# VHH binders against Protein DOG1-like 4 (DOGL4), part 96

Target 1, 232 residues: Protein DOG1-like 4 (DOGL4), of Arabidopsis thaliana (Mouse-ear cress) (q84jc2)
Amino acid sequence: MSKMRNLVEEKFLEFYESWVIQLELYLHQLLIAHNNNTMSETELRHLISKLTTHHKAYYTAKWAAIREDVLAFFGSVWLNPLENACSWLTGWKPSMVFRMVDRLRKSRVVLVEAQVKKLEELRVKTKFDEQKIEREMERYQVAMADRKMVELARLGCHVGGESVMVVEAAVRGLSMGLEKMVKAADCVRLKTLKGILDILTPPQCVEFLAAAATFQVQLRRWGNRRHYVTHS
Key: E = the ipSAE of ESMFold2; O = the ipSAE of OpenDDE; V2 = 0.75 times the mean of E and O plus 0.25 times the DockQ between their complexes.

## First folded at step 9 (VHH)

Design z24 (from v72 with S104E; framework vhh_8fcz_2; at its last look DockQ between E and O 0.01; V2 from the best seeds 0.00; counts 0 for: pae O 11.0 > 2, placed apart)
Fold by ESMFold2-Fast, scan of step 9:
Structure z24 (fold): chain B 232 residues (1-232), chain A 122 residues (1-122)
Amino acid sequence: as target 1 above (232 residues)
Amino acid sequence: QVQLVESGGGLVQPGGSLRLSCAASGFTFSSYYMNWVRQPPGKGLEWVSGISRSGSYTTYADSVEGRFTIIRDNDKKMVYLQMTSLKTEDTAVYYCAKYTDSSETYPGFDSEGQGTQVTVSS
């Protein structure tokens, strides 16, 4: 409450808090389903569908918000410092979810050879798409430093009211480039998630989603504990 | 000191309606996601419904969706649960609970109130 927030930050903070709490509710259901083995395939598919819809709802809300203010998603006020430190282009790094998949290989749930092959093909494709975006981001940072930043620095030096319009135009151009890259990264995230769920059986999907949701929720709780200790 | 006081419970026939109220004090009410949870006889706590800080987002357990409505009034520091088409399975003690991330449960609840008894019986 010590920092002023803009309208996009205020709206998305409330949305994100609600989204994470609903994720915790789904996590509870996933853990019950995983531990009890009593749910039918129809019930498991329904639960998986709820999680898929929930993740899609996040990206729908995010893309609407970044259209208004993409910079709000870099160092987000609705994320704690630990969550922000673990962020790759405003979200989870796509290749990192395969570490959750590796947990399935070490569990009592056995992946068949055909699934292992498809997951490896998806891992390679995901890493390729991820690295392509990383190179585009590096090119963006270089272009920003060589042109826009020099232009902004010059305009800020002893210049009148005309500088405000030129600075705003440059910031809009910078924001449009970032919006394109964030959407590209999010498309890789959605494709990776859908790809994994398509390869796995319903019980394996439940275990994977439970592992992913547990990590996301616990990372948030660990980061929040640091904040409370520091400010207590 | 967080204080939550539930009221509005009672005995109703199947198909009936009740409105539960929760009066909050001792914390910045408008900064917290609020929940209704219930404990049926001989069972553990189950989450029923939740509402975001301003009331813009609500969520419901599958068992109550379409029948219950959660509402909040931040000026009055109140949370309400409007219950319609009540079933015998809705019989429980109903608690108002503030969201917390320090709990080992998903979602976490902090400082549940005294509760209000809802009995649905013919």
Scores: ipSAE 0.734, ipTM 0.894, lowest interface PAE 1.0, mean pLDDT 87
Fold by OpenDDE, look of step 10:
Structure z24 (fold): chain B 232 residues (1-232), chain A 122 residues (1-122)
Amino acid sequence: as target 1 above (232 residues)
Amino acid sequence: QVQLVESGGGLVQPGGSLRLSCAASGFTFSSYYMNWVRQPPGKGLEWVSGISRSGSYTTYADSVEGRFTIIRDNDKKMVYLQMTSLKTEDTAVYYCAKYTDSSETYPGFDSEGQGTQVTVSS
């Protein structure tokens, strides 16, 4: 059951376990806030800010790790198989969060026409941004089957001094492309999240964030139980 | 197979009017929210207008509010965009797009058309 991990994987695994624990604590606070009518707008905004800061911290750590080994994130050992199966370019798919917004609309939350309009604009923008990234990623994936990869495959069996340089150059080139795509995807994630939070009122933001965090935590818990994965 | 065919574009002077059409096929037209989007030169795609399944609800981007009107004909499986008081900044390729999910609960739009060019110039 012990999986061989590189240094980047080990470090990020430790980080992510701690990060998720903190997320669960924030989820608890969000749920309390959602069911508490006594919290002021200032208090709600403070809580929202804590969550946004927490998410920013994740991407800061991620981007630092990606610089060292972007490939580690395409086989994320810190995630269970279910989480990995749901991953789009090493994270959550930006357009998916609009299901959380739709949930709000089906609940006690009333969105005014102006909010609905802005959300529709954002939904379209997010969708097209995703498509752009997907098209670019497809180009990279197809390009990976070029002469460089053929050379890698050939040299993989016969690696000499000069061959090592060629292999390293090819891997660096591919990694740079992947890093670019991952960062682009992360930017869309962050923009989408920011966009939604800017449209919603503080109480609506709390409900949205609670729903999103719940989904994330439940996905992890269920996946862990199913696959007997030990994550903290 | 979902098909969306845009038409009606052309060259028009500022202040002029133009009517775009979109012919839909390959899906239950009346079950989907329909939209217009556009791509200005050198810019990304932007949302322009949307219309509900029955046509009872319409919405517009701030940049076109009061100037554009979206309509649909469910019997003909058509969606239209009446553009008035056109500005140079309205120059773009225009696409029609449907919601991916008929219930409007799944995020995303389908845009399969080639678009129609609208050029506003003196």
Scores: ipSAE 0.000, ipTM 0.244, lowest interface PAE 11.0, mean pLDDT 87
Fold by ESMFold2, look of step 10:
Structure z24 (fold): chain B 232 residues (1-232), chain A 122 residues (1-122)
Amino acid sequence: as target 1 above (232 residues)
Amino acid sequence: QVQLVESGGGLVQPGGSLRLSCAASGFTFSSYYMNWVRQPPGKGLEWVSGISRSGSYTTYADSVEGRFTIIRDNDKKMVYLQMTSLKTEDTAVYYCAKYTDSSETYPGFDSEGQGTQVTVSS
């Protein structure tokens, strides 16, 4: 590894590896359910619940870790460069998940008009919430740049321990602000996921979850092998 | 050369216990997520259990949850599978395998050793 690792990064790296491997276990079950109809609706709902619980467990662990070091989640050591390049505020971009839904609609999945309407309403709400967070992040980045310039100028004019205290306060403010924005983005992700699963029928949920897990697992595998499909 | 040597299998009655061992060599054992997989008679390989690099996280197939325990010892380069309350359905050749992202399986694994036979029969 070319990156330095602190304690938060070491712990979360192992957690995330285990979490993704368990996602692979659930993907196997989703593919079995997707490829036949021998599972009862009760069995499908149980599998969907396991996936929902698994995703919630990720955020539980993440939110504990960001309290210690939110910066570890920007350019994470447990993600390959392709995964990091696809990240928006430390995770998948909520509005982009609707491309997955659109692909499913254009293939095997038949959605009734009521579902299509509800999905479009959710897409609009998700995009609105996403843009609100982006505007807040932009204001934060401007403030961060101004604070950085002020701190550099102040350090150039002052010598001694007083400068350490000002830098520490600025870093603390950065971490608190970033934690707030990461949690807000994660809440949009969770609301979007729940909204989609509430609109889809259990068989459609299995198809969606299978597609999403496949994308996440394959993105990781392809990125780890450092060869991307970029040609037509 | 990567080597995984499984042992500890045998013939047991339903309800019995066994502890399988896997000795690893030829790779940095502590850097890999490790698995137990099994091949029941007339069937393909199926995943049984996995354990993270430090041992902090363990996972189990639904069919063995609560009955099997996976353990590793990174100093000795060993992984174990403690099996209790054995059933006839647990009859299989058991292999240990390191996680790999090159496999077609989910979770990704390849069996590399000869395996150890576990037979649960009255």
Scores: ipSAE 0.636, ipTM 0.857, lowest interface PAE 1.6, mean pLDDT 85
ESMFold2 (binder alone), look of step 10: mean pLDDT 79; pTM 0.804

Design z25 (from v72 with S104P; framework vhh_8fcz_2; at its last look DockQ between E and O 0.74; V2 from the best seeds 0.66)
Fold by ESMFold2, look of step 10:
Structure z25 (fold): chain B 232 residues (1-232), chain A 122 residues (1-122)
Amino acid sequence: as target 1 above (232 residues)
Amino acid sequence: QVQLVESGGGLVQPGGSLRLSCAASGFTFSSYYMNWVRQPPGKGLEWVSGISRSGSYTTYADSVEGRFTIIRDNDKKMVYLQMTSLKTEDTAVYYCAKYTDSSPTYPGFDSEGQGTQVTVSS
């Protein structure tokens, strides 16, 4: 019902705003650590752990919410239109994170040959997992379309009561399938993030996390500012 | 326009307690994430605590976690900071601030009030 969907959207809107503001607080700490080359390895690892936990908390909250209403995450009310335009299965494509890694390689971050090799292996693995999800989604959509064609032919011959139940079952099946695909994509995102952080040194992890957080925060701010400029 | 009026500061001994208040007007208060920030003597602003629009999510700086509690009352358009176990390093002017994504800071906030002085001394 529209009331229930509004409740999920309202709850997650508040969660997401709070989550992004906390990310801004961590970004402040990351920028200090980036400028302070005398921080201990223990201090850097603690900060990296806080960021990892923060990202996992996002997915924990998201997975609870999609169980109630997965469609709320397609065209999300807590994101501006620019953020929504960048979305693939309710977020960035998992492999897109490597553009950030590539940008850091062109900047001041120096990676040794062993790290470059491991990052390339991870990129290939991430792309493979991403493509598996895309193939599964395509097969699911084809199977649903085939079943829908049969059901529509049946509906043309039968009274409305049975038709309503068939449509409701199909809608439930679609929602369950979308939930599984979103969770699968999120698992690839988390696995890729953790893989990158395992390959990079603690100072490199701080630079990567700072760049990623900056991009996310600035995308949000720029999207909101362009919305104002366009409509004011 | 936006108005934020802080009050409740004062002189307290270490270990003491205070409750700061912030009265808000000129905006839809219940639609905004709210913060407390402070400026210690001779130093820049530092973020202290934040609270989500309904109050369901709160955040605290490491230095105050477990000692301070942020609270809001959307019907009265008020934000509070319950301060306990106060230390001399908590001495500062305290401001409440609306979150804004147009500020250059992380997190984005601008204080509009004159603040309220908290002094913790023996």
Scores: ipSAE 0.622, ipTM 0.848, lowest interface PAE 1.5, mean pLDDT 83
Fold by ESMFold2-Fast, scan of step 9:
Structure z25 (fold): chain B 232 residues (1-232), chain A 122 residues (1-122)
Amino acid sequence: as target 1 above (232 residues)
Amino acid sequence: QVQLVESGGGLVQPGGSLRLSCAASGFTFSSYYMNWVRQPPGKGLEWVSGISRSGSYTTYADSVEGRFTIIRDNDKKMVYLQMTSLKTEDTAVYYCAKYTDSSPTYPGFDSEGQGTQVTVSS
């Protein structure tokens, strides 16, 4: 239990720090690519592929970790308070990514009308999937307050073989429910990211990924260095 | 105060090898991601390699991938850079730097100390 959580938290803290530092390295490459119009389409596609592989690696590691301790991802020790305050179901809120997309309409990299239409269709679908997950989480929270859960919480105060086993089974059941919801949210995140990249040209993808990575990295840096950024 | 002392540089022929060392003090070494960065003559700082807190994760600049290996020993508070198949373009002052998010660079690092000179020539 507590020892298992500690191990998962320590392992994922090291993984996440390394993952963010690698994201900083990719951000550097994205910024150079964005400011240098001499990179070939093949070179841009390769860089975009590195970023998509990097994000998929995060979810591979996350899903392995939540099988051991999903609760570690609610109020994560590897995130600062600002990052935790901006979190939606253990990660970024899918619809918020379209704020980065909106900048492309007024940037040097102009979107054509067909792309604008496809992005708006994707935005609507993403918001619908997001709301569906929010309703499922609400149902989960209501179920947590039912008679059976209150009784199981009371049993957690006992010491003894069968009482301990019943509590362990209940905790496993609760964790499995949370795992399913977190994975569902992560699937919406991955589908949204892929959908955007499928609609955009390689230069537009680079600008989008640079904007997203810049925000993620700077939010972390602001929270680590300036605890009161949100109050300024 | 944070102190990082680099050593192990020298003159080497192209294709040769060197092992750089960095001795750390003044901070909880095992809680920080560590980097090697270099400054070639007349150029800016270039990130070379990084290693996670326990050594489980390493990363390398494309220019050194497959040739350099970064290692750490938390008990001794040391980080090392094993350099093989050295090229003239590897000529630089090499610095050990702990990760920081206060740096304007990506990834974040502060280059402190005098560094160790590596010269690859023939």
Scores: ipSAE 0.746, ipTM 0.895, lowest interface PAE 0.9, mean pLDDT 86
Fold by OpenDDE, look of step 10:
Structure z25 (fold): chain B 232 residues (1-232), chain A 122 residues (1-122)
Amino acid sequence: as target 1 above (232 residues)
Amino acid sequence: QVQLVESGGGLVQPGGSLRLSCAASGFTFSSYYMNWVRQPPGKGLEWVSGISRSGSYTTYADSVEGRFTIIRDNDKKMVYLQMTSLKTEDTAVYYCAKYTDSSPTYPGFDSEGQGTQVTVSS
């Protein structure tokens, strides 16, 4: 049951496959850094910087793609069903990363009181921002059923002629809203990630990033096996 | 049967150049992200470079960035690694490998070839 892919989907699929493979390479480096306490702070910061740059590159590509076809990201063909199921507004849910931080705290990572306080403040803010975006998203979704669309539904009109124009207009309106919301969500993701990395020490950042990358990679691998998806 | 046959290795002086080739068969070549990996003497396998299905995206290890270039020809089912400004630390057996997400290690590679020896020495 393969569906036809448009050019945006095809291009981004190839990009994402490459991006994920590079993420695995960085993950390998992160794991080495985490297991070897011999790396200097400068080296750790360099590694962290590479990861942050890598993530920024993803969003740069994403935002270029969503400008062309934001709807492609709500049926992401480059993701397996599990990855899609875990997606919030076309990506990871920002508040989820705090669970990863909490897990670190339960491990060998010792956070000082000041860090704990700052993380909690960030958590609250992130959650608030998510909720705002969700509410706005709902408004756009509901707005799809505008007066004209409802009228078409009432009349039992099929998609054709004037009906097509009405639907296309509605879809354009929705798409504009979706693009806005996706960008907003991505901004929250980036701010959250930056916030966490600013609070953590370099060794803690490495551990956190390793955990996050592992989660992402494992989710993809497991999902691919489960659904017999081949992305390479 | 998956086959990857590497060639082009040899002995070269520091600062020299080599071009490695990999001939692929037995699988849909254009469907796979392809890589070069290497194993230095007494060391483990390390990733060197990768290239996307169409060749539009390429990546390199920090140690070879700016010196090595990976390219592919999907019609010929070939992957190449142009190496320039070679260093003694580049001495290794080089393997062509296709990406696999079934590997228990990161990143996942599938190498079926015997590799080609590259020796950089004065």
Scores: ipSAE 0.655, ipTM 0.871, lowest interface PAE 0.8, mean pLDDT 91
ESMFold2 (binder alone), look of step 10: mean pLDDT 80; pTM 0.823

Design z32 (from v72 with T105K; framework vhh_8fcz_2; at its last look DockQ between E and O 0.59; V2 from the best seeds 0.00; counts 0 for: pae E 2.7 > 2)
Fold by ESMFold2-Fast, scan of step 9:
Parts: C-alpha cells; structure tokens; sequence
Structure z32 (fold): chain B 232 residues (1-232), chain A 122 residues (1-122)
C-alpha cells in the first residue's frame, strides 16, 4: 500500500534535516577546537553547552512527535535505509558511544585512572539499562502475537463500525506502550551522554563529541550516497 | 543547470542596512535547505545563516545573530538576507548556497553563483 507522508512525518522531516545541518555546523566548530590548543576552557565549555542544548532540542521535538504518532519513528522517512538499519528502538544504541570513548585512549588527551574507572561503571550500568528495555520490548512483542489480539484483528475485517472501534482502541493501547518504551530508551541515551560528559574534561568532551558527530554525519552521507548511485 | 543569482550588495556606512536577494533556478527550490555564506577579503568562506525548506527553522552565526534576518519565498524561488546594524567586519562577497552532503567539508554547500559584494566603510 502506497502511503503519503502524514503531518507528523512532514513536520519532523523538516525539523530533522535542519537539526542535522546544524550538527554539521557544530562539527566544523568541534574539529577547529580539537586542532587548536589555544582555545580557553570557557570557550570549550561554551561549545560543549551548545552541543548539549542541541541534543536536548532533538529529544524535546521527538517526544512531542511520538505523542502524536510513535509509529512514524519505526522506519522513519527522514532517515535513509542505512540509518534505519542501524537504529535500536528509534535511535542509536546507548552502549555504542563507548566505542567513541575507547578511541580517546589513543589520542593526545590522556584519561586518568579515576576517569577510566567511572567510564567502566557507566558502561556496565548502560548495558544493564539496555537489557531491561529489550526485555520490555520482548514482552510487548509477545502481547502483540497473543491469540486474542489476532482475533481482534480478524474481527475488524468482517463487521462494520463496532469492529473498527474495538480494533482502533487496541491499536491506540499498543501505541501508548511503544511511546513509553521509546521514551525509556531515550532517557538511557541522555543519561549515558550526560554521564560521559560529566566524567570528561572539556578538551576530552570536544574530542568525544567530534567523534560522535562525525560518525552520525558520515553514516547519513554513506547511506545517501548509496541512494544516489542506484539512481544514476 | 542549478543556478543561484545574488543581488542587492553595495557600499554602506557602519550602522546601515542592506537587503540581499538570491534567485534560484534549475532545482526544486522548496525541497532544499538554503544558506547565506560570505568570504571576507583575504579569508575563507564563513557560514552566515540558514533556512529550512518551508522557513519554519532559521539559524544564524553568533557574529550576526540579532542583526540579520533570513527569509524565503518558495512561490518566487527567492531567499533574502535582511542586514541591519552593519559593521566593517561584515565586508565580504555574499553567496547564496544550496545545502549538499557531497562535500568533504561540514557543512557542504553548492555555491556556483558569482556573489554580491557588501562593503561597510565610512
């Protein structure tokens, strides 16, 4: 069935495109800061604050959108197929950011023993929180496959307005459950980002944010390039 | 085939105002994020301002925030930059640029236009 974009999809597509382009502007600033050791701690903290605000703005917009249509975030039209294939519960997998942290150990900015210990504790906690959410998703998937819900879906095909209303109520209930799980996953993402930034020094934060933003932007560009090549 | 034609530049005194215009053709204008970028004498390109597809989201460089306003008219395929409280450091060639993700730079711009010269001097 061909489907035209609904209002939530159109609005979030414009928002997300603008948000990613602004992330590229911040990435440019982060790369300059990383290569220029003359920047003051105040200047670095200002840049880090801009990135933190930018990420918070994304979740503010996302949560407003999922309140209206959470299903738009499963197979999002504003993401290319590669971005969608790499998604875990409508976004990046929280434990993935520790891959960026591991690369800091090879840089000129050295992590002290106390930071390494705190980052390992945060990694373990993040993985625990991920597994808890995955168990909740499994329970919802089992509920969706329940015989009674299958019977409700079939009923909607055979009897008029009464069946339609009952099926619609069931779908709304499932959507509310998905919204709660997506928000729980996003809370883990935000807590993980905040935890890392709280442990790192400003120069280390700049390097970490530059690595994370580079990965996000390049993943989008690689996926978009595949799309253009197949149409050439 | 993509063409961006800038106009509206000139000589103005500090504290003055100018309105720059960009006429777009050869692409679906209403589907692209549009930018203004500038090149001061002897310096590289500097991003100034950007505007989303419908105009719902605008962004400005810290150096121009509160002084410049970016506007678009999709029916006319135009993007504008209203400049107020102009400073000598705003002296540059101004280019209208369509966003692209094919550049090795962040952000990427298609800036094929000749630009429009803004000179702020007493």
Amino acid sequence: as target 1 above (232 residues)
Amino acid sequence: QVQLVESGGGLVQPGGSLRLSCAASGFTFSSYYMNWVRQPPGKGLEWVSGISRSGSYTTYADSVEGRFTIIRDNDKKMVYLQMTSLKTEDTAVYYCAKYTDSSSKYPGFDSEGQGTQVTVSS
Scores: ipSAE 0.731, ipTM 0.893, lowest interface PAE 1.0, mean pLDDT 86
Fold by ESMFold2, look of step 10:
Structure z32 (fold): chain B 232 residues (1-232), chain A 122 residues (1-122)
Amino acid sequence: as target 1 above (232 residues)
Amino acid sequence: QVQLVESGGGLVQPGGSLRLSCAASGFTFSSYYMNWVRQPPGKGLEWVSGISRSGSYTTYADSVEGRFTIIRDNDKKMVYLQMTSLKTEDTAVYYCAKYTDSSSKYPGFDSEGQGTQVTVSS
């Protein structure tokens, strides 16, 4: 079990490296499109579609990996994701993306009234979906505590196959619940991304996608520097 | 000192096939995402294909997808590019490169070798 969890995480991290490198290649295209008056709307929409497909591919790979072992996506310090304050299910909170939109509006992206209204509606819907996921997480906190108490009682008696079957069922229930919640959070992230791209014009989408790709690439570089400093 | 030696280029007719090879030395080969890039006559560098550290993930430029296959052999420190259904637009000098994030360069890759010439013409 433990070997499979490590293998699943290691395989996904190699996928992620490849995925971020491809994102850097798309970032180069986004920067050319941002600074070049010669790209047509059709060419911009094609590039935006490539980025959308790339993000869908990330979630496709992630969901395949969590199907194999959802617990591989939680570190030992986050083994109990419902009890850790920093454990928004294996990613950034979906609504965090609106901080990037807000920053772009402050500096260089001009939005018309209809776009502002639609973005606010989307922000509210995204936060509502987040609240639903947080309620699901709270529900699982009780189930997780109960299963831990059953495990402690079992250690005290060390009795046969019925006790093992109850513990195994509890573990399967936790894993199934965590898989459901991770996928739900990812679905909110993807729907929010697509919603933003539907509201923005193609040039505005290029601005947004370039900022998002830059952030993602910088985050990977920060992680690599920390790894080098602490493990070299 | 990083060294990449490309070979296997040549003159082929449209529709033909070639297999390019790249021998790597001077770095831990299995630790790097590897790429092929090309430079058509009188033009700048163009990314062609990439392959992850283990070889489990490959990517291709739209213009070559379905026709080219990138392969690596970590034991021999080799990268290959199997090219099929070649077109005149594939005429270029081909370079292999390792990915680095230490410098901000397009395509973000180090190209150290002399390259190998591929010429596709009737």
Scores: ipSAE 0.421, ipTM 0.771, lowest interface PAE 2.7, mean pLDDT 78
Fold by OpenDDE, look of step 10:
Structure z32 (fold): chain B 232 residues (1-232), chain A 122 residues (1-122)
Amino acid sequence: as target 1 above (232 residues)
Amino acid sequence: QVQLVESGGGLVQPGGSLRLSCAASGFTFSSYYMNWVRQPPGKGLEWVSGISRSGSYTTYADSVEGRFTIIRDNDKKMVYLQMTSLKTEDTAVYYCAKYTDSSSKYPGFDSEGQGTQVTVSS
């Protein structure tokens, strides 16, 4: 069973498909860089910059799209069910990346004490910001059941005329809140990513970005196989 | 049966231009992200350019950015690669390829064609 896609969904689907493919190409470069110890710091920084720019491009496109239809991102048709299930407010959960860093640290990445301290501080801040957003999100969700909506529910399940107008008004209100929350979440994502990259050395950044990209790509591939989703 | 037939290659001097073509059949062409990849002598396969389903989005390797242009015609089921300011390092067999997520390697491409030889030499 497929649902009809609106124009925003169709456009963003095509964009995202292209964006992910480009991410895979960057992943390939990251893996090469990681396995090639001959790359200069300048070269590594250039690669890191390309990835950063790529991510920024995603959010630029996303924010343009959510202005038109933020609800499209809460039923993202460009994602498979697994990807959607792993999404927090229409994207990756910021605190998750610290687990990735921890995993790398346990394997082969050696962090100095100063880096560890800074990462911990960033982790605490990120968690705090996530919680604030979650609380606010809950408020918007609960607010959907406002007095007017409750009255409609009480009067029956008939949808038409004035009832439709009331629901539309409620949905508009929710959508405005959702857009705000999604942007807030994205800001935390971007700040967290920047924070981590500022703490890590260029080689460590490459390894981290490779791990993150691998996770994202593998999640998509596995999810597509499992649910027989055809993306390209 | 999926078929990708590349053409347009040849011998050209540095600074010259070539236009490659790829004729696709055997699959829903407009549903796939299409790519050009190349294999230089003695080297592995490298990605060159990609184009989205509708052609709205195009991407290029750093080495060819600003020199190559990828275009597609979904009605004709064709993909093109306009190459300008060719360099000796552009010498390779060029392949048209579908994107695939079935490969365990990055990036994943499905190439069914024999490729077309591009040789840039003075």
Scores: ipSAE 0.634, ipTM 0.858, lowest interface PAE 0.8, mean pLDDT 90
ESMFold2 (binder alone), look of step 10: mean pLDDT 80; pTM 0.815

